# Ledger of designs, part 184: miniprotein binders against q9bqp7

Target 1, 240 residues: q9bqp7
Amino acid sequence: VPQNWFPIFNPERSDKPNASDPSVPLKIPLQRNVIPSVTRVLQQTMTKQQVFLLERWKQRMILELGEDGFKEYTSNVFLQGKRFHEALESILSPQETLKERDENLLKSGYIESVQHILKDVSGVRALESAVQHETLNYIGLLDCVAEYQGKLCVIDWKTSEKPKPFIQSTFDNPLQVVAYMGAMNHDTNYSFQVQCGLIVVAYKDGSPAHPHFMDAELCSQYWTKWLLRLEEYTEKKKNQ
Below, E stands for the ipSAE of ESMFold2; O stands for the ipSAE of OpenDDE; V2 stands for 0.75 times the mean of E and O plus 0.25 times the DockQ between their complexes.

## First folded at step 18 (miniprotein)

Design Qb88
Fold by ESMFold2-Fast, scan of step 18:
Structure Qb88 (fold): chain B 240 residues (1-240), chain A 100 residues (1-100)
Amino acid sequence: as target 1 above (240 residues)
Amino acid sequence: SPELAEELVQSIEWLAKEVEELLRMGDPWYAIWMARMAVDFAEDMGSPELIAKVELLLAEARIAAGDPRAREIIEKAKKIAEELGSPELIEEVEKVRKKK
């Protein structure tokens, strides 16, 4: 149980459309600050078992690919993920950016993989947008907030080469989603309530993406785990 | 080395307990992915007992998710349990089989 429990949902907010809601999705820029990010908190509070398994995976990859091959592989995975997020932001934005578009980016296997999920996504409220929990003092950059099958969700897009989560981003995906959700629900830059999460794993070969839906009850359970990680992070910083 | 092998066993067992908690929380699809990771590490280690145990967790997760591939996984775990001659593992296989 966390010592300083705080609710994930804001009783003063609704998930219903408001007349004051912008017609264009919000994109609040993330500012570098001394306030920790969700990803930093999670990285600094990994269990020794998580660290060991990640290192074991890295060593096996290095044995298979060589050190230079592994570096190229991880760099390529990062680049593909970045381009996938850029393509999704472009597809979901009602306005086109003035930046040059890469047609190949929009026709990648990952984009084909996610098409059936995108058909169920509407009412986009935020894209690549910063969130801050003023009371709990953490920040994050969420991928997307939109309705999925009629439910307003924090949506996190993931890429995978096989029908398995990528190990570097596997352990704490639900915690990231609920951390962003709790921050957004208490961030004055936003006026709506999000109670559901969605992790979408897209596959490089174009096979159908897997939608991992998290209802309000499940989000509440993950929120408690996130609060424990945040508490651990805060305690570690005090004992520097 | 023996110390690294023991650390790997402990880490896989930790991951198995995480899978069990995910199932109790009501997140079988995430449990499937965590269980698959446990299976991969158990297979890398080459421990038939550990492979059978984490394969059974994968089967439980698939049953909870309504995934039709649970039967294949149960049969794989059964084969390993019988080959090892472990009454404990054979009993675990039957428990999982009955849940479906």
Scores: ipSAE 0.659, ipTM 0.841, lowest interface PAE 1.4, mean pLDDT 84

Design Qb89
Fold by ESMFold2-Fast, scan of step 18:
Structure Qb89 (fold): chain B 240 residues (1-240), chain A 100 residues (1-100)
Amino acid sequence: as target 1 above (240 residues)
Amino acid sequence: SPELAEELVQSIEWLAKEVEELLRMGDPWYALWMARMALDFAEDLGDPELIAKVELLLAEARIAAGDPRAREIIEKAKKIAEELGSPELIEEVEKVRKKK
């Protein structure tokens, strides 16, 4: 158990819509800060085994593609992910914001892949929005907060060229989602409660995306693991 | 190098334990995703016994996820365990099979 336990859910908040909810999804900009990001905490607290496996994968890819080929592959994966996120933000944003978007950005196998998921997404509350846990002192940038099948979720969009786990880093995905959830639940820029998570894996060939839903109990279990990672990060910083 | 091969074995064993914990937590889909990664590394190493052990772990994750194809994976792991002549692995196959 973590030494400095803190609850993921805020008893003063509700997931119900209220009169003060904005008509436009929130997009709080992520400010450059000395406070660590979720991504940094997770990257700095990888186990030696995680580090070894990632390095092994990298060397295997370099052996197959060459140094330049690997750089091109990695850049393309990053670019595809970025464009997918931009397209989703565009699709889920109000029409006035969408008029300047490139129509080709909206035409991809990844977007085709998520169509059936998007039909179940409504009540968008936040898009590409910064969160900060004021008590635990960490920040993050989440993809989306919306209702999925009637339940308010932190939604994380992932891309995959084939149904193999290693195309996108799969380490710590649930921890990332619950870290954002806990931060949002205690961030004064937001007034609602999120209790569920959703990881959506979209496929390049347009085959149906996989929705991985995490209920409140599962989110609570992952939250404990996130607190342990945060504690490890904090201890490492004290010793530097 | 022997040191590098040993490090890979230890890392795959660590990943396998992570999958077991995910299954105990009640997240079979993420367990399945991680188990597929473990199999990819086990196949890269090429150790038949470790591959068989990871195949059984993958089968357990698929059973927990409700995947009807879990039977195919169990049969594949059984065949490998029998070819290796490992009583330990054969017993593990029977244990996983009974979880149906």
Scores: ipSAE 0.685, ipTM 0.830, lowest interface PAE 0.9, mean pLDDT 84

Design Qb9
Fold by ESMFold2-Fast, scan of step 18:
Structure Qb9 (fold): chain B 240 residues (1-240), chain A 101 residues (1-101)
Amino acid sequence: as target 1 above (240 residues)
Amino acid sequence: SPKELAEELVQSIEWLAKEVEELLRMGDLWYAAWMARMAVDFAEDLGDPELIAKVELLLAEARIAAGDPRAREIIEKAKKIAEELGSPELIEEVEKVRKKK
């Protein structure tokens, strides 16, 4: 239980659309800042067991691929994820389609994987947009806020290569989602309330992506865990 | 030393198993199964049949709760390991998980 509890949902806000809502998705740029990001907080507060398992996984991969091969593998995973996010932003943005090189990216296995999810996504409110929790002092860059099957969600897109998913991207995924949600709900750049999360795991081979839906109750449970991680980060920084 | 690294891996897998148990209590069945699959992978890397059976049963529990028919195959695998080890505790755990179906 965190010592300094703060609510994830903002009682002053509604998830219902109003007349002042913009017709185009918001894209607030992430500013260079001393305020910690969600990813930094999570990386700095990994448990010793989590660190050990990640290092063990890394050493197994190095044994299999060689040091240069592992470096190339991780670089490729990062690049594939980046391209996947760029393609999704293009698909979900009503303002423009991307250039010729992006047309080829839109035909990737990952994009094929998410087609059945995308048909249930509508009412996009934000894309690749910065959030800041003004009271708890953390920032983040969320992937997407949109309605999934009629529910307004913070949506996080993940890539996975079967049969060996990248283990580093597996830990703390629900905490990222609720951290972004809590920040957006208390960020003056936004006026709406998000109460649900969605983690979409897309597969390189084009097999159907998994939509992991998190309702308000589950988000509240993960929010408590996020507050504990944020508290741990704050204490560690004070002692530095 | 190799012994110390093996012990640290056992402790880390047991920590991960406890995380999975908490995810199951929270009702996050898919994420529990995802994390349990990671625990199985590490237990197999270690080669400890008892740990493999224990984390396989957590994966089965998550899949049963989610209505995934693949749980049956996992339970049978864990049962075989428990029987080969002659562990009354593991055999009891297998039966407990099987009754949840």
Scores: ipSAE 0.714, ipTM 0.863, lowest interface PAE 1.0, mean pLDDT 85

Design Qb90
Fold by ESMFold2-Fast, scan of step 18:
Structure Qb90 (fold): chain B 240 residues (1-240), chain A 100 residues (1-100)
Amino acid sequence: as target 1 above (240 residues)
Amino acid sequence: SPELAEELVQSIEWLAKEVEELLRMGDPWYAIWMARMAVDFAEDLGDPELIAKVELLLAEAYIAAGDPRAREIIEKAKKIAEELGSPELIEEVEKVRKKL
């Protein structure tokens, strides 16, 4: 149970749109400082088992691909993910101008994979936007906030090759989503309430993406786990 | 190394417990993702009993998600249980099959 519990939802906020809400999605720039990011907290509080499995996966891949091959593989996975996020931001932003790079990515299997999900996405409120929890003192950069099937969600876009998931991007995905959600709900740069999460796993071969919807109750359960990780991070830092 | 193999077994078992907790929480979709990872590591280790056990967890996650792939995974686990001649594992296969 977390010692310094704090609610994920803000009782003073609504998930209904306000007339004062901007017509274009918010994009608050991330300012790096001494306040830890969600990814830093999660990386520095991995369990011994998570660390061991990640190292084992790395060694296995190096045995199969060689050291140079592993570096190339990892760089390609990262680059494809980055390009996928850039394409989605372009598609969902009414002010975005397509470039040759974005045009090539729009023809990718990943974009084909998410088409059926994008049909259910509307009312985009934020894209590639920074969030900060003013009381719990952490920051993050979320992918997207939009309505999915009528519910306002923090949406996280993931890429995957079906037979061999990229282990580093699989651990703690739900914790990232709820950490962003809790921060946004208590960040003065935003006025609305988010209560749901959506993790979308897109496939390179264009097969239908997997929508992982998290309702308010599930988000609350993951929020408790996130608070425990944040508490562990804070205690570890105090003991240094 | 026997020590490294033992640590891998313990880590896979930890991951399996995480999958069980995710199923209790009502998140079968993330449970599927984590269970597939557990299967991958168990296959890398090459322990048939452990492979069958984590495959049954994957099948339970698919069942909870309403995914028809559960049947195929149960059959894979059953084949391993029968080849090993393990009454305990055969019973575990039938428990999961009954949830279909």
Scores: ipSAE 0.720, ipTM 0.878, lowest interface PAE 1.1, mean pLDDT 86

Design Qb91 (at its last look DockQ between E and O 0.69; V2 from the best seeds 0.00; counts 0 for: pae O 5.9 > 1.5)
Fold by OpenDDE base, look of step 19:
Structure Qb91 (fold): chain B 240 residues (1-240), chain A 101 residues (1-101)
Amino acid sequence: as target 1 above (240 residues)
Amino acid sequence: SPELAEELVQSIEWLAKEVEELLRMGDLWYAAWMARMAVDFAEDLGDPELIAKVELLLAEARIKAGRPEEAREIIEKAKKIAEELGSPELIEEVEKVRKKK
């Protein structure tokens, strides 16, 4: 049980989007300061088992590809992910403000993969927007807040080259999502709250993306785990 | 190395426990993902008993996710391993999972 309990949901905020919600998605810039990011907290609080698994995977990949080959592979995966997120931001943004839609970005297998998910996405409230939990003292950059099948969600987009998600990206994804939810729900920059999460795994070959919906109950369960990770991080930092 | 093998076993056991927890929580996608990882590590270890056990966890995840056909192939693989090992306990576990379809 977390020593410092804090709710994921804000009882002071309405579950109903205010009619005055801007038609334009919020894009709050991430200010990098002394406040740890969600990603940093998760990375620094990985279990010995998780670290071992990642190291084993890395060693296997290096054995197969060589060190330089592995670096290239990692760079390519990162680049593909970045391009995918940029393309999604362009698609989900109502304002043509993004420069000339690089048509090449839109022709990716990943974009094809998520088309059926995008059909169920509406009411985009935020894109690539920073969240800060002032009380728990962490920050994050969320991919998207939108309605999925009529439910307002924090949406996290992931890429996979194979129908098998890569070890590097998925271990703590549910924790990341709920961390963003909890931060957003208590960030004064946002007038609304979210009760659901959605992880979407897009595939390079264009096969249908896998949506992993997280209801309020599941989010609450992962929120407890997130709080424990955050406490562990805080304790670790005090001892350094 | 024996040390690496022991670490792998511990990791697989940890993964299996996490999968069971995730299955209980209803996070079937993440359960399946973790189970696939456990299978990969069990295969790397070359322990047929562990392979079969984690395959069964994956099968349970698939069944609960409404994908019984995918689970069938996994169950058959686990069954074959169980039969080859001559493990009545593992055979019983296979049949328990099969009945969940």
Scores: ipSAE 0.018, ipTM 0.305, lowest interface PAE 5.9, mean pLDDT 83
Fold by ESMFold2, look of step 19:
Structure Qb91 (fold): chain B 240 residues (1-240), chain A 101 residues (1-101)
Amino acid sequence: as target 1 above (240 residues)
Amino acid sequence: SPELAEELVQSIEWLAKEVEELLRMGDLWYAAWMARMAVDFAEDLGDPELIAKVELLLAEARIKAGRPEEAREIIEKAKKIAEELGSPELIEEVEKVRKKK
């Protein structure tokens, strides 16, 4: 258990958005300072076993593809993910018109893959928006906050090819989501809070995406694990 | 080298412990995902006992997720490994998981 427990939900906030909230999704700019990001905390607190497995995976990929082939592979995965997120932000923006969209951004198997998920998404409240936990002092950049099948969620969009890339950010994906959730719930830029998370895994070939729903109980369990990682990070920085 | 093989075994066992925790938390999809990773690493190492143990974790995730047909195939793989090894302890572990179906 963490030495310094803190709740994921804010008792001073409603879990139901006010009618006066803006209809345009929030996009709070990310500001980098001495406050650590979620992804940096997770990267800096990986266990020896996590690091070893990631390096083993890299070695296998390099053996299969060669060093240059692996660099090209990872660059392409990053570019495809970036374009996927850009396309989703465009699609989910209520003020966006089709003429303002780059046609190449919308022509993707990944976009086809998520169409059945998007039919269940409504009430978009935030897109590519910064969050800051003002008490625990960490920041992040969440992909989306919207209702999924009637539940307000922090939604994280992921891309997948044949074998899922074993990258450290995807290794701790549920912790990332709950960390964003806790930050949003304690960030004065937001007038509402969320109790659920959703990870959506989209496929390059257009196959139906997998929605991984995380209810409040599951989020609370992952929140405990996030607090331990944040605590470990803080202790490491005290000794530097 | 032997040092690298020992580290890989320890890392796969760590991953198996994470899968057990995910099952306890009820995150069956993520548990199955991490169990599949453990199987892939165990097969790369070529340690039959470890392969069978992590396959049984994947089977448990499938059973709890309501996919007993997928678990049946996995359990049969683990059973074949246990019989080839001649390990009565591992055969008992396979049977424990089979009865959970």
Scores: ipSAE 0.731, ipTM 0.877, lowest interface PAE 0.9, mean pLDDT 85
Fold by ESMFold2-Fast, scan of step 18:
Parts: sequence; C-alpha cells; structure tokens
Structure Qb91 (fold): chain B 240 residues (1-240), chain A 101 residues (1-101)
Amino acid sequence: as target 1 above (240 residues)
Amino acid sequence: SPELAEELVQSIEWLAKEVEELLRMGDLWYAAWMARMAVDFAEDLGDPELIAKVELLLAEARIKAGRPEEAREIIEKAKKIAEELGSPELIEEVEKVRKKK
C-alpha cells in the first residue's frame, strides 16, 4: 500500500460537460520548475531489469544499424511521433489558429492507421495540455482528453513502425495515462472528471491502429502502482 | 559472456512475472503486448525453455481475450519444444494452457 495514498477520482466532479466549461479544447502551457514530471518519475524509478532490457534492445539495434544508423533511427522515430501528435492536435482542434502546417503528415501512414479510432472520438476537452497534481506535487503534459465511444478518456497516442511494442516507451504507458488522469481530476485548471484511459498504437504502414481501453477499475489498479513509483521517486530524491 | 546471459535470463523471467500480474489484473491486451516482447528477448537468447514459457503466457492472453485460434500455433510450438527437451513440467504447463480454451 503506498504511504502517500490519494484517490484518483474527485467526488466533486462529473464526467459530463458543465455549462461553465469552455467550448474550445483547453491547452494549458507547461510551466517548468523543481516539481517532477510523470516521465521523469517513471524514468528515475525503472527497475534494474527494465534498464537491462532497454540496454539490450539498444545493443541489438546498434548491431543491426550501426551507431550512426541507430542515432538516425531513434531521431526519426522521435520526429515521426512528434509530427503525429501535431497532426492529431490539428485534426481534433476546431480552431484554425492551431497547427495545420504539414499537409503531408495529415496523409501519413500513421494518420491512415488511426482513422477508424478518430471516427469514435468526439467532445474534445483538452489537447497538448499541462496537468499538475497540487497535493502529490507532480506535473505532466497529456496528449488529449476526449470521448471515445461515448466515454471520457485521457488518450495517449503512440507510434510503432511494426505491430510490436517500441520498447523505450512500452513498460509504463498505463502508469503514464493514470498519472495524467489523477492530476487532471485534482487540477484547479480543469472542472471535469476523467475515469477512463485509452492508449492508441498507430502503425507506420497504415495497418489499423490498436485501441487499448482502460476502464475505471483498471485505471484504479494502475493508479496504485503509479503511487508506489511516485513514493519510490520521492524517497530516492530525499536520500540523495 | 556467461554473466551477461544470466542477467538476460533473470530479466526475461522478471518480464514473465510482470505478464502474469497483468493477466491477474485482467489487462489482457497489455499482457499479450508485454508477452510478445518477452518472446522476442527469449528467442534472441536462444533458450528453448524460456521461449516455451513466455509463448505459453502469450497463448494464455490470447485465449482469455477470446482469440483461441491465435493461440493454437503458439501452443503447438511450445509443445514441440517441451517434448524435445523431455520436460514433464513444461508438457504439463502446455496442457494447462490448452485446457483454458
């Protein structure tokens, strides 16, 4: 059981739209300070086994591609992911002032991959938006909050060049989603309740993206695991 | 190096335990996702016993997710490995997974 337990859901909030909610998706800018991000907490609390497997994967890739080829590969994966997120933000935002700059990315294999998921996405409430858990003292930048098949979700978009996990971001994806969810539910910049998560894995070749839906019960189970990782991070930081 | 190979074995075994926990949680898709990763590492290591064990976890995830047809080839591959190794424990595990259909 975590020592610093806090509930993921906020009893004072509803998952339905409030009349006071803005009509356009929220985009709160991320303010950097000493407060740790979700990704930092997760990266700093990887098990030795996670670190070893990640290093082994890197060694295999370097063996296959060479050192320069590996650097190019990882840079390309990062840029493709970033551009995919920018394209999704443009598609899901009704505002013309948001990014719609790369017409070619809107026609990419990743965007083709995600089309059947996007047909089930509506009621967008937040895009590329900062969250802060004011009590547990962590921050994050979530991709999207929207209804998926009628259920309000924190949605995380992932890219994969193969129908396999991309190891660098695979181990802790559900923890990342519930960490954002818990922060948003207790962040005064937001007024609504999110109880579900969705991880969407899009494929470079246009193969249908996979939607990994996380209901409220599953999110609660992952929330407990996230709290343990956050506790571990806090203890490690105090001991250093 | 023998020590590096042993660390890989321990890491694959850790990953297998993580998959077992995901199966208990009912996160069947993520269990399968992680099990595929475990299979890839076990195949790179070339340890037939570990390959069979993590493939059976993948098969279990497929069966519980309502996709027993996807598990069929995996179970048969694991059975062949268990028989070639002459491992009664692995043969028993194959039959346990098959019965979960």
Scores: ipSAE 0.745, ipTM 0.885, lowest interface PAE 1.0, mean pLDDT 86
ESMFold2 (binder alone), look of step 19: mean pLDDT 85; pTM 0.830

Design Qb92
Fold by ESMFold2-Fast, scan of step 18:
Formats: structure tokens, C-alpha cells, sequence
Structure Qb92 (fold): chain B 240 residues (1-240), chain A 101 residues (1-101)
């Protein structure tokens, strides 16, 4: 799939705010249907090497923690990640949702970890919002679109534990971000252009989160890789 | 099993090539993250040559990120392995990475 047929950026759009933009962040609900999600495309097109390494990691964890310990570990990682995202949505929302929050969500080490990043985040345009690429026919649910240090970004929040990272959370993260970006830039529910990505890795112990900023050039390089994964997914779907 | 060990070697080599591409793309932090993962798997396998090779990729990413202290530690570890193995190719890779500063 040639990138010039399906560019990541939409030349008809601007990243600058205008008077017609909503005063509150957009939150378009994700509707489940036969159109594949970004996460499904990525999971269904993992290389045999990615699959082998994930299985190897799983077996090592089971050997270390036991089967029940591994189940508890993975369940806890999922729960903490979900709580982290809920807390961030509440913090970044100017609406009454902030007052309805569970106070326990705001006390995690992960929230402490991202404080220095949040100081540089402003101009929130979308939170937990659905995107669809109307031409390429894929959907996604992005975490956040906001200005980071003055640049409009698709922001993806990740949690990490030291020393044993959850390996699945690191594969294909840049592809996920640019897939959301390309979809939003071509989704008629949105009117603005996003050209940058930000992956924020927050730590359970409260140590400073790492901001992984992706400029327009890097996003374009990852977009080409995403298009290849999407093409592979489409071909596999035809030959099931 | 020998077959699983061979598959692990192939998967680590694949990951190393992915890291090399990330370095060429200039995605330095993600390159370092993936390189650390490669080191962890190489250590699990216990192949000194492969450990040294992926350690050098991690060091290259760390140098590019400005983490010179950690990079020096990694380079010295890889150098010791290269010298113990007596591998001219690996010794050359150590010197190449050291010069990248």
C-alpha cells in the first residue's frame, strides 16, 4: 500500500484552534462492528518472532510467579492501567466528571509519575474518543488529543512496573499512535489536524514518567509501517 | 529443547534487526526500550556472543540519548565478553560503538 495513496496528514486541515471548535473535549463513543480496530489489526498481524517472544516471556513469568501468581499479576496490571486512564480522563476533563471521580484513582504512584508531564499539557481537544479512517476502514479509541509543549499530539498513556515490564505494552506502541492520528485526520467527526504523537510511560513507584515524543517525520515513517500491517490484515481476512 | 533454543536465537536476532532500524529512524528511546528487551532474552538464553551484540545496540541507543555513564558500563561488559570469546568481529563492533559518542 503506497503511502502517497493514503497520507497520514490531511492537507485540508489545520492544527490551529478556530472559533467553530467545541469548547469542551470531544468524546465520541466507540461502536463495535465488523470494521477492525487498531488493536485487532496489530494483534492479528504480529510476526512469528513477536508471538514467540511473548510466549517465552509468559513462560518465564509463570516459572517465577506460579500459574496463580501470573494470573494475579496480569489482572493487576490490567486493573492499574484502567484506573490510570480513568484518573487521567478525570484530571484533564474540565467537566463535572472530575467531581464524580473515585479519590483512590488519584492517589496512585502512576499519577504522581505523570505530574511533570501534565504541567506541559493544555488545549485538550478529545478524551477517550473514537476515531475511524473512512477510506481505510479501521477504527480506534484514542486516549487523548491535546497540546504538549505547544504541539497538538495524540497522547497515549502507558503504565510500567520495574523491573519486570509487561512486554505486550511495548510492542507496536508507535504504530498504534499513528494509526489513531491518521484516522482522526480523515474522520469527518473532527475538523483539526494532528501531526505529532506522544507516548507517556508512567511508573508504579512514582518515579518521573518518560515522555516519548514523535515529530511529524517520525510519525510519517511509522505510518508507512502501519499501512503494511493493515494490508497484511486485509489479506489475511480474505484468505481465512 | 534445542529447537526452542534455536527459535529463541532467531527471535532475538529479529529483535536486534528491529532495534537497528529504530536507531536508523531516529526513534532513540523506543530503540533503547526494545534493546533492553533483547538483552533480557539474550541473558535468558545465556549466549555470550548474542548478549554482547544486543548490549552494544543498547549502548548505542544510550549514547544517542545522552546517557554516557550507563553506555560506558554496557560497553565495558560487552568488551569483556568479546575478549573472552576472542572474536575479532565482536571486538570491532565494541570499538565502533565506543567511537559513536
Amino acid sequence: as target 1 above (240 residues)
Amino acid sequence: SPELAEELVQSIEWLAKEVEELLRMGDLWYAAWMARMAVDFAEDLGDPELIAKVELLLAEARIALGDEEKAREIIEKAKKIAEELGSPELIEEVEKVRKKK
Scores: ipSAE 0.721, ipTM 0.875, lowest interface PAE 1.0, mean pLDDT 86

Design Qc0
Fold by ESMFold2-Fast, scan of step 18:
Structure Qc0 (fold): chain B 240 residues (1-240), chain A 104 residues (1-104)
Amino acid sequence: as target 1 above (240 residues)
Amino acid sequence: SPELAEELVQSIEWLAKEVEELLRMGDLWYAAWMARMAVDFAEDLGDPELVRRAAELIVRVARIAGRPELVEEAIRVFEELARRNPDPEIREIAEEAIRRLREL
């Protein structure tokens, strides 16, 4: 159990729309800071087994593609992920920004994959927006906060290729989501509460994306695990 | 090397522990996805014994979860594995897993 437990949800907040809420989704820029990011904490606290598995996967891919081919492959995966996020932000942005859409970004297998999920997404509150946990001292940049099937969620968009999954981002996705959720719930730049998470895995071939919905109970369980990773990071930082 | 073999065994044991924790939490989708990743990783390493252990994780998740959707997906995973893999031992592991899943 974590030594310094802190609640994920803020009892002073509601997930319901408020008259004082902005009419457009929030997009707070991520500022350079000495405060660690969610991704930094997770990367620095990987288990020995996670590191071993990632290294073995990397060696197998290098054997198949060559070193230059592996670098090109991983660069392409990151680029496709970035373009997918840009397309989703464009699709979910208010009417004022629709003219700025890049039609080429909107026409991909990944966007086809996610269409059925997007039909259930509404009430967008934040897009590509920075969060900071003011008490626990960590920061992050979340993809999206919106209602999915009537429930306000932190939504994280992921891309996947078959049969060669990019496993470097596999192990900690639920922790990333709840870390953002806890930060937003205690960040004075936001007034609402999020209690649910959604990880959407979109497929390059256009096959239907898989929605991994995390209810409040599951988010609370993952929050405990995130607090343990954060404590581990803090201890490692003291010893460096 | 003996050291590498030991580390691979430890890694599969770690994955099994992670899958069991996810099942306890009720995160059935993530448990299934992690188990599938273990099979793909074991296949990439080309060790039939590791494939056998990873296959057991998928069967375990399908049995514990009790959801037809996860059973159907697990069968598809092993059908693809048996179809594409030239190693007769790995194909037999996949076919045995399919037989066990169909009994659920």
Scores: ipSAE 0.615, ipTM 0.830, lowest interface PAE 1.8, mean pLDDT 85

Design Qc1
Fold by ESMFold2-Fast, scan of step 18:
Structure Qc1 (fold): chain B 240 residues (1-240), chain A 104 residues (1-104)
Amino acid sequence: as target 1 above (240 residues)
Amino acid sequence: SPELAEELVQSIEWLAKEVIELLRMGDLWYAAWMARMAVDFAEDLGDPELVRRAAELIVRVARIAGRPELVEEAIRVFEELARRNPDPEIREIAEEAIRRLREL
């Protein structure tokens, strides 16, 4: 049971679109300060088991690829992820906000993987946008807020290379999504409320992406777990 | 290393506990994803008993979820394990898991 009682949803806000909502997706820049990010909180509060499994995965990969091969592999994974997010932002942005499209960005296997998901995405309200929870004092950079099958979602795009996904980004994905959701719902830069999450796992070979939809009840359950991780982070920081 | 084997066992047990909690929350997809990770790590250790325990976890998730697509994905996981793994005992564990999944 968490000691601090902070709701994920803001009773002062509605998730319904209105005529005053921005026609262009919001893109608030992440500004550096001493407030911890969602990813930092999660990384600093990993269990000893999570840490051990990540280190074991790393050692196994080094055995298969060599040290240079492992460095090249991880560099390529990050670059492909960055390109995938850039392509999605380009695809989901209105024409008036688009930089000239790079044809090479739009033709990856990952983009082919998500085509059936993108057909169900509309009403984009935020892309690559900073969020801050004023009272809980954490920040984040979310990928996307849009309607998926008619429901407003925080959408997180993930890449996976079968059969060996990048394991560091596999743990705590639902916690990351609800942390962004709770921050956005209490951030004065935004006026709407999001109650659902969507984690989309795209595949390099173009195999159909897996959508993991999280309804409001599931988001509330994960929010409770996120609050425990945030409390653990705060306590750990005090002891340093 | 004996210490490495012990840490892997503890980590697989931790994953099993996480999967049970996810099932209680009703997060069937993430439970299936975490159960798959348990199998992957058990296979990495190469211990047939750990692979058997991780396989039981996947079968349990598929049974509780009652979703045909999750059963089909679980069968594919074990078909790949049965095809690829060099240990005949681990291949037999995978084949047994496939038989149990097909009964769902």
Scores: ipSAE 0.637, ipTM 0.831, lowest interface PAE 1.6, mean pLDDT 83

Design Qc10
Fold by ESMFold2-Fast, scan of step 18:
Structure Qc10 (fold): chain B 240 residues (1-240), chain A 104 residues (1-104)
Amino acid sequence: as target 1 above (240 residues)
Amino acid sequence: SPELAEELVQSIEWLAKEVEELLRMGDLWYAIWMARMAVDFAEDLGDPELVRRAAELIVRVARIAGRPELVEEAIRVFEELARRNPDPEIREIAEEAIRRLREL
């Protein structure tokens, strides 16, 4: 149990639409600060086993592709992920006109992969938006907040080159999602309550994306684990 | 080296513990993804004993989940392993896992 336990859900908020909700999805910019980001906290509190397995994966890829090939591969993965997020933000934003770059990305396998998920997404409330937990002192940049099959979710979009692969980079994805959720629920820039998460893994070849839905009970369980990681980060920072 | 082998064993045992925790939490999808990761690392090491332990994790998750799509995904993992792995003992482990999954 974490020493400084704090609830993930805000009892003063509702997930129901109200008159004060903006008609345009929120996009609050992330500002550099001494306050740690979700990704920094998770990176700095990885277990020895997580570090070892990720390093082993990296060495295997280098053996297969060569050092230059691995650098090119990782650069291409990051670029494709960035373009995928930009295309999704454009698709889900009611005020944007698709640019030529974004239009070309609509022909990619990743966008085809998520079509069946997008049909169930509506009521977008935030896109590429900064969140801050004012009491627990951490920040983050979430991908999307929208209704998925009628339930308001923090949605995290992931890319993968292979159909139905195991996902080496997903060790902490549920923690990342609930950290954003808890921050948004206690951030004065937002007025609504999010209780569910959704991790969507899109495939380069257009195979149907995997939706991983996290209900409120599951999010609460992951929230406790996130608080332990945050506590560990805070103690390590204090002792440096 | 013996030290590297021991560290790999400990890391796969850590993955097994994580999978058990995910099963207790009811996160069946994430449990199968973590179990698949254990199989991938065990195969990379080329140790039949570790592959067998990792395979047992996937079979256990598929049995607990009881969902056809997750059982089918688990079978595909072992079909690939049986087709491409150069070690006949590892191929036999994969074939045994497929038989167990098809009985679900």
Scores: ipSAE 0.652, ipTM 0.817, lowest interface PAE 1.2, mean pLDDT 83

